VH-VL binders against Sushi domain-containing protein 2 (SUSD2). Designs and how they scored, part 8

Target 1, 195 residues: Sushi domain-containing protein 2 (SUSD2), of Homo sapiens (Human) (q9ugt4r445to639)
Amino acid sequence: RLASAFGDPHFVTFDGTNFTFNGRGEYVLLEAALTDLRVQARAQPGTMSNGTETRGTGLTAVAVQEGNSDVVEVRLANRTGGLEVLLNQEVLSFTEQSWMDLKGMFLSVAAGDRVSIMLASGAGLEVSVQGPFLSVSVLLPEKFLTHTHGLLGTLNNDPTDDFTLHSGRVLPPGTSPQELFLFGANWTVHNASSL
Key: E = the ipSAE of ESMFold2; O = the ipSAE of OpenDDE; V2 = 0.75 times the mean of E and O plus 0.25 times the DockQ between their complexes.

## First folded at step 5 (VH-VL; framework fv_miptenalimab)

Design a05
Fold by ESMFold2-Fast, scan of step 5:
Structure a05 (fold): chain C 195 residues (1-195), chain A 124 residues (1-124), chain B 107 residues (1-107)
Amino acid sequence: as target 1 above (195 residues)
Amino acid sequence: QVTLVESGGGVVQPGRSLRLSCAFSGFSLSTSGVGVGWIRQAPGKGLEWVAHIYWDDDKRYNPALKSRFTISRDNSKNTLYLQMNSLRAEDTAVYFCARDRYYDSSGYWAFDIWGQGTTVTVSS
Amino acid sequence: DIQMTQSPSFLSASVGDRVSITCKASQGISSYVAWYQQKPGKAPKLLIYAASTLQSGVPDRFSGSGSGTDFTLTISSLQPEDFATYYCQQLNSYPLTFGQGTKLEIK
């Protein structure tokens, strides 16, 4: 199933819930104990090509690791609008080839300045540039049903529990804008667990 | 109830410094999603944004004022400050502090609660 | 800097009239626009945020519309207490900028 985050940042959960969370810092997009999958994103004000700094935030970096795989980060290059890919914190070059077979994942740069990551579990990420921010899509095979947590929701074919806090507490449908901000902030990545 | 009260205004000579205070109640600048800013209004003129500070201590300034003005806070006193240096006649204005409506998870915000303003007159 | 231009600068209308004030941004700002009312000697009061969302406690005769570069504040049936100066503001990017203001005088 597909979940996405893009723009200012607008989120669409695996069960189809739409919401916006204008965070600042690093957040858990997705964690799944089934395979020890972790997807984290950084939200910060953007810088447009004309040098204008946005007041709203969006995603500027995303990092992924599954189990004991390599850690891959995809981020916006400063002021250029292009993508930069890091493998265990070292910048990769794709001038000689458009793909890499890494520990626990396959990485490729597709036409149109898109980065695709396919993990051993069959989970996939696609990252592209949308204005001053990243557009991130996550595709999960059905075996992840009931095994997801984070900003992209609880994949269980029931959107009423998509706003589940780290503690397991569920914010009901019709949650206030103030409490919805709490949902987002609750998924903050603390320094020790950052990818 | 949320309130903001400005103080520290007065008459000052050109080239001098002045520090404005904004005492607020009913919210905390330590709360995620909260910001407070300074907006000024010269006599008979429109509104001009001066500076802003957020819960994470991110500070933003009007580029025209950044070299002379500094925004700061004291969370233990629920107070915001604006330090104004090298004052000029064109700094004469009513200075308002206002809370930014950052609680809205939709990413949209505005200055939802304003103080009454404090008057700064730069003249000999 | 994003420049916000209001039209008209001055507006006179009768009680009961429908009036509109427009605001134009020099570049696209999505829906990151707020409208404020300021009465003489008072602080501004938030009327509308996110271009079209009415602030709690504001009379429903006020409404906002628009996105991108063109925005409108409408008062559907003008009341005597609506005498004031109205300002638009963009909150999309730094520095934050206001329109020059529209002074509404009720006949």
Scores: ipSAE 0.097, ipTM 0.644, lowest interface PAE 5.7, mean pLDDT 83

Design a06
Fold by ESMFold2-Fast, scan of step 5:
Structure a06 (fold): chain C 195 residues (1-195), chain A 124 residues (1-124), chain B 107 residues (1-107)
Amino acid sequence: as target 1 above (195 residues)
Amino acid sequence: QVTLVESGGGVVQPGRSLRLSCAFSGFSLSTSGVGVGWIRQAPGKGLEWVAHIYWDDDKRYNPALKSRFTISRDNSKNTLYLQMNSLRAEDTAVYFCARDRGYYDSGYWAFDIWGQGTTVTVSS
Amino acid sequence: DIQMTQSPSFLSASVGDRVSITCKASQGISSYVAWYQQKPGKAPKLLIYAASTLQSGVPDRFSGSGSGTDFTLTISSLQPEDFATYYCQQLNSYPLTFGQGTKLEIK
């Protein structure tokens, strides 16, 4: 099942709920205890091609780890204008090959600015550049049904509980804009747990 | 309901400093997504954005004013401040504080509630 | 910086007239435009945000349209209380910038 975050950033949860959250900081997109899967993203104001800074925010980096796998971060590259991939905090090069078989994951780069990651569980991520921000898509196999938390929602075929806080509290369907921002802020990553 | 009230304006000589205050009620700057800003208007002229501060202490400035002006807040007093240093004749204006609809309204930004303004006159 | 240019700077009209004020951005700003009304000696009042969304409490004779670089504020049937100065603002990028203003005067 697919969930995505792109643009301003616009989020589409695994159950199809749409919302916008202009966060500033690092946030949990997805966590799943089933496989100890963690996907985190950084949201910041962007820089347009003419050098002006956007007021709205978007995703500028995403990082993933599953269990004892390697930690991979995909981020916007200030110098090249494309994507930069880091393996356990070290920048990778794809000049000699377009793929890498890492601990617990397979990583490939397509011609241009697209990075694909496939984890041992079958979970997948695609990251590309969209304007001054990243576009991130997460694909989860059926075994993750009822096992997801974070900004991308609770995958259980019931969109009414997609705004679930890390405490387990569910915001009601008539959630106000302020409560929706609280939902986003509630999934903030602190330094000690940052990937 | 929601109100913002500016104070601290007056007549000052060039080169001096002045601190403006904006007391607000009906909302809190500690509320996630909210922001407040300063907008000024010289006599007979249009509106010019000065500075902004958000709930997370992110501060934004008009580049022309950043070296001389500092925005800050005191959440315990529900008060916003604008510290103005090295004042010049061209800083003469009415200074408004206004609530920015902020990020809590899905990014549909605007200044929705304004104070009445406080007048700053820089005269030798 | 994004420059906002309003047309016209001065407009004379009569009660009952349909009037339009345009605002042009020097760069694409999506729909992040607000319109304000200011009466002499008073603070500005928000009329429209997100280019076309009417602020609560504002009469429905006011409307906004446009996206990208070209925006329009329309008053469908001018009332005596509408004589004021109108400003557009872009909120897409820092620094935030306003148009120079349009003064609407009674004919």
Scores: ipSAE 0.327, ipTM 0.739, lowest interface PAE 3.2, mean pLDDT 85

Design a07 (at its last look DockQ between E and O 0.71; V2 from the best seeds 0.00; counts 0 for: pae E 3.1 > 2)
Fold by ESMFold2, look of step 6:
Structure a07 (fold): chain C 195 residues (1-195), chain A 124 residues (1-124), chain B 107 residues (1-107)
Amino acid sequence: as target 1 above (195 residues)
Amino acid sequence: QVTLVESGGGVVQPGRSLRLSCAFSGFSLSTSGVGVGWIRQAPGKGLEWVAHIYWDDDKRYNPALKSRFTISRDNSKNTLYLQMNSLRAEDTAVYFCARDRGYYDSSGWAFDIWGQGTTVTVSS
Amino acid sequence: DIQMTQSPSFLSASVGDRVSITCKASQGISSYVAWYQQKPGKAPKLLIYAASTLQSGVPDRFSGSGSGTDFTLTISSLQPEDFATYYCQQLNSYPLTFGQGTKLEIK
């Protein structure tokens, strides 16, 4: 099943719910205990071509780890375009090859502006450049059904519980835009949990 | 019930300082992700954004005013302040405080609740 | 800075008329536009946000449209209480800027 985060930042959950959350900081996109999968993202304000700072934020980095896999972070290269990949906090070079068979995952890079990650569980991530930000797509196989939480929602074929708080409480249908900010902020990454 | 009440306006001479206050209730700046800010309107003129502050203490200023004006808050009193230094005749205006509804939710961005304003007159 | 150029500056109309007020941004601002109504001696009142979304409690004769740089506020059938000054505001980038205003007068 597919979920995505793109733009300023616009989220489409695994069950198809759309929302916008313009946070600043690091957030949990996805956690799944089934495989100990963790996907986190960093959101920051944008800068227009004339140097003016936008009110809107977007994703500038994403990090993933599954179980005892390597930790991969994909981020914008100093906001100049292109993507930079970090393996266990060290920058990788793709001048000799465009792919790597890593611990617990397979990583490939296309033209420095698209990164694909396949995890041992069958979960996949695709990260690409979108304007001043990055776009993230997450694909989960069916075995993750009922096993996910975070900003990308609960995968259970029922979009009415996609706004589930860290505590397990579910925001009701028709949640106001202001209350969606509380949902987004609820999934803030603490320093000790940061990938 | 959301209310914002400005105070601290008055008549001052050029070069002097003045501090405006905005007491607000019916919402919390510290937990909501909203902001509060100042907008001014000179006599017979339009609206001009002055400054605002968000729940995480992020502060934004009109660049023309940044050198002379400072925004601050006291969350324990739900109060916003605007310190205005080196006042000039062109700073004469009604100063409104207003709630910035949803800083992090771009689908809801607007100043949705306004105070009634406090008048600042800078004259010799 | 993003300038918001509002037109017309003055508009005379009769009760029952359909009127439109336009606002043009100097750069693309997506749909991050709000419209306000202000009566003399009063604070502005929010009418429309996100270019086209009607604020709660605002009559549905008010509508907004546009995206990018060109935005329009429309009042489909003027009522006596609609005679006021109207402002657009961009909320895309700092500093947050307003149009210069449109005074709507009874004819």
Scores: ipSAE 0.263, ipTM 0.652, lowest interface PAE 3.1, mean pLDDT 83
Fold by OpenDDE, look of step 6:
Structure a07 (fold): chain C 195 residues (1-195), chain A 124 residues (1-124), chain B 107 residues (1-107)
Amino acid sequence: as target 1 above (195 residues)
Amino acid sequence: QVTLVESGGGVVQPGRSLRLSCAFSGFSLSTSGVGVGWIRQAPGKGLEWVAHIYWDDDKRYNPALKSRFTISRDNSKNTLYLQMNSLRAEDTAVYFCARDRGYYDSSGWAFDIWGQGTTVTVSS
Amino acid sequence: DIQMTQSPSFLSASVGDRVSITCKASQGISSYVAWYQQKPGKAPKLLIYAASTLQSGVPDRFSGSGSGTDFTLTISSLQPEDFATYYCQQLNSYPLTFGQGTKLEIK
């Protein structure tokens, strides 16, 4: 099942719910206790090619870890242009090869603007540059059914519970934009949990 | 009921400083997502955005004014401030404070509630 | 900076007329446009946000349209109280900028 986040930023949950959340900070896109999968994203104002700063935010970095795997972070280079990949907080160079076997994951870079990460669980991530922001797609195997939470929702084929707070409280599908902002803010990553 | 009331305007000489205040009620600038800003209007002219401040103390400025103007807040007093330094004749205007209806939500960005404005006149 | 070119600067019309005011952005700004009405000696009043969403309490004779670079405020049937100055604003990027305004006068 596929979920995605793109633009300023628009989210499509695993169950197909669409919403926009223009937070600034680091947020939990996905957590799955099944494999201790964690996907976090950083949202920041964008910088257009002409130097103009957008008011809206978008994803500028994505970090992923599963269990005791390596931590991979994909971020916009200088918040503009291409991608930069970090392995355990150190910048990787792909001058010699475009792929790398890591602990618990496989990493590949295409054309300098797309990164694919395959996890041992079968989960996958694709991170690409789209304008001044990142687009993130997360693909989960069926075994993750009912085992996810975060901004990308609960994978359970029920879109009505996609706005589930960290507490477990579910907001209704007709939740107002202001309440959705609070929903997004509810999934802020605390410093101690930041990948 | 959301209200904003500006004060602190007056007549000042060029080079002087002035601090404007905006007392607001009906909302809190400490609430996540909240944003408020200053907009000014010179006599017989259009609207000009001055500065904006968000709940997390993030600030944005009109580049032309950034070096001389400072936006700030006091959450305990529900008051927004605009410190204006090195005032010039062209700073003469009615200064409005206004709330952003959509806070930081792109679906609703706009200034929906405005104060009555306070007049600043810079003249020798 | 994003420039908002508003047109016309002046508009004369009669009660009951359909009038339109346009704003053109110097670059794409999605739908992040607001329209305001201002009467002499008063603060601006929000009419439309998100390019086409009517602010609560605003008569439905006001409408907004457009996306990208071209935006329009329309008053379907002008009322006496509608004679005022109107401003568009982009809220896509900093600095936030306004159009130069359109003064709507009675013919």
Scores: ipSAE 0.665, ipTM 0.862, lowest interface PAE 0.6, mean pLDDT 93
Fold by ESMFold2-Fast, scan of step 5:
Structure a07 (fold): chain C 195 residues (1-195), chain A 124 residues (1-124), chain B 107 residues (1-107)
Amino acid sequence: as target 1 above (195 residues)
Amino acid sequence: QVTLVESGGGVVQPGRSLRLSCAFSGFSLSTSGVGVGWIRQAPGKGLEWVAHIYWDDDKRYNPALKSRFTISRDNSKNTLYLQMNSLRAEDTAVYFCARDRGYYDSSGWAFDIWGQGTTVTVSS
Amino acid sequence: DIQMTQSPSFLSASVGDRVSITCKASQGISSYVAWYQQKPGKAPKLLIYAASTLQSGVPDRFSGSGSGTDFTLTISSLQPEDFATYYCQQLNSYPLTFGQGTKLEIK
């Protein structure tokens, strides 16, 4: 089961729902109590190579932790371009090798522009650069069926409840752009829960 | 219905300050995804974007005006403000306030409702 | 800054004519373009957003097209109330910028 977020920013839920959300802040992409899996992303205006700021937003950082695993953050590198990887808030170097076996996850980097993470549960993330923003894909094995919440939806083979607020209330099919923005804002990460 | 009404314009000498107001009804700036801005038009010239403010208090400015102009709001009064300092002859214009159609809808970005404008004349 | 250049700056036409106004962006702006109509002494009125979507209440003789850097506003059969100044705007990047305007006048 694949879900993704890319560009400025387009979301595709695990059940195939497409939507856009120009958020400003940190948001829950995915939360699953089954394994205490948390995937969070930061959305903000982009800065083009010529210095202009976009009106729209996109993902600039993504962080993941499962249970008592290490915390890994992948973010856009400011001056060097490409991606920067942090392990428990400390920047990692991949000069000697392109992979690391961490607590609760396996991490690999390809040429500084793609990062892959595989968690103990079998959940996986791929992060790459697309213009001034990140492209993020999340792969979940079938055992997560009925156990997901967040911007990437409720994985249950029913797209009609993909816009579920953290209170459990579902926005109906045909949700207006204003209500869809409320759905996105409802999944804001507060400081105490930030990775 | 939605309305925006500007006020506070007038004749002012170079180097002075002036504060414009825009009273609006039919929507709230505290609503997620809502924004309002100021656009000006010098006599016989085209439109120039001045500044914009969003529901989350994010403020954006025309870089040429950022050092002299400040945008603010009072949600309790449904009012938008533009504080203009160190005014110059080239600031002479009609100042419009306009509602962003909805930041929440990137497929629909535009200024959909405009006020009538208030005239500022900077003359010695 | 993204510069928006309109062509022509002045256009003379008769009622019933088909007219087109073009707008060129100095950089790619996807479809983040709006078109406005302004009559003397009045505020601008939104006609089209997202380059090609007609605003509610605007007559269907108005249409927009284009993406990237080249955009066109078309009026299929000019009416007396259409004589006005037209502006394009990019909403892709800050600062937001407008074209210089196209004045449509009676021939």
Scores: ipSAE 0.550, ipTM 0.822, lowest interface PAE 2.1, mean pLDDT 88
ESMFold2 (binder alone), look of step 6: mean pLDDT 90; pTM 0.940

Design a08
Fold by ESMFold2-Fast, scan of step 5:
Structure a08 (fold): chain C 195 residues (1-195), chain A 123 residues (1-123), chain B 107 residues (1-107)
Amino acid sequence: as target 1 above (195 residues)
Amino acid sequence: QVTLVESGGGVVQPGRSLRLSCAFSGFSLSTSGVGVGWIRQAPGKGLEWVAHIYWDDDKRYNPALKSRFTISRDNSKNTLYLQMNSLRAEDTAVYFCARDRYYDSGYWAFDIWGQGTTVTVSS
Amino acid sequence: DIQMTQSPSFLSASVGDRVSITCKASQGISSYVAWYQQKPGKAPKLLIYAASTLQSGVPDRFSGSGSGTDFTLTISSLQPEDFATYYCQQLNSYPLTFGQGTKLEIK
């Protein structure tokens, strides 16, 4: 099952629901208690190559940890583009090789601006650069069915509960744009829980 | 019903100051994803964006006007202000306030406009 | 600044005609475009946002299309109340900018 977040940022949940949320801050993309999987992303205004600031926001960093695994963050390096990968908050170098076998995950970087992460559970992330923002895709194997929460939705083959708040309350189908912004804001990461 | 009503326009001499007000109802600037802005239109001319303020107090200005114009709000009164200093003949225009609202798919637009208030800068 | 250029600046048409107004951005703005209608002495009215999404309450004879740098507003069958000035706007980056306007006048 695939879910993604890209652009301004546009989200596609695991059950196929589409929505856009222009947040400012750090947000929970995905939490899954099954394996203690946590995927968090930072959203902020973009900076174009000519230095202008966009009105919309997009993802500029994503971080992941599963259980007792290492914590990996992938972020935009700077205005010249490209990606920076951090392992437990320290910047990694890929000059000697394009991959790393870390605690609880396998990480590889491709020529250009693509980072792939495969976790011990079989969950995977792919991060690339799209304009001034990140494009993030999350792949979950079927064993995660009924075990996900966050902006990427509840994976249960029922899109009607994809807008589930942290409290467990479900926003109904046909949620207004204003209420959709509240859904996004409800998944804000507090400092104590930040990866 | 959502409404915005501008006031404070009039005839003013060059170099003077004027403060415009926009009283709104049916929504709050405290609500995430909401902004309010000022757009002006000189007689017989097109639309020109002046300034904008968001729920998080982020303020944006037309660079040509930033040194002379200041946007502010009073959430307790549901009122938006535009302080205009060192007015010039070129500032003669109808000044509209408009709500800039977050829509499905994350796009913004000025969805509700006031009727406008006229500012004439003349001797 | 992103410049928005409308074509034509003036358009004459008859009731029942299909008309199109184009808007060109000086750089890519994705779908961050809105279209407004303004009648003499009145405030502008939002017709379309996100380049192609019709605002609630706007007749379905209005439609928008385009992405990137080229955008079009189409009125499929002109009605008497449609004779007005139309403006495009980019909402991609600051400062927000409008096209110069297209005045639609009866033939």
Scores: ipSAE 0.012, ipTM 0.570, lowest interface PAE 7.6, mean pLDDT 82

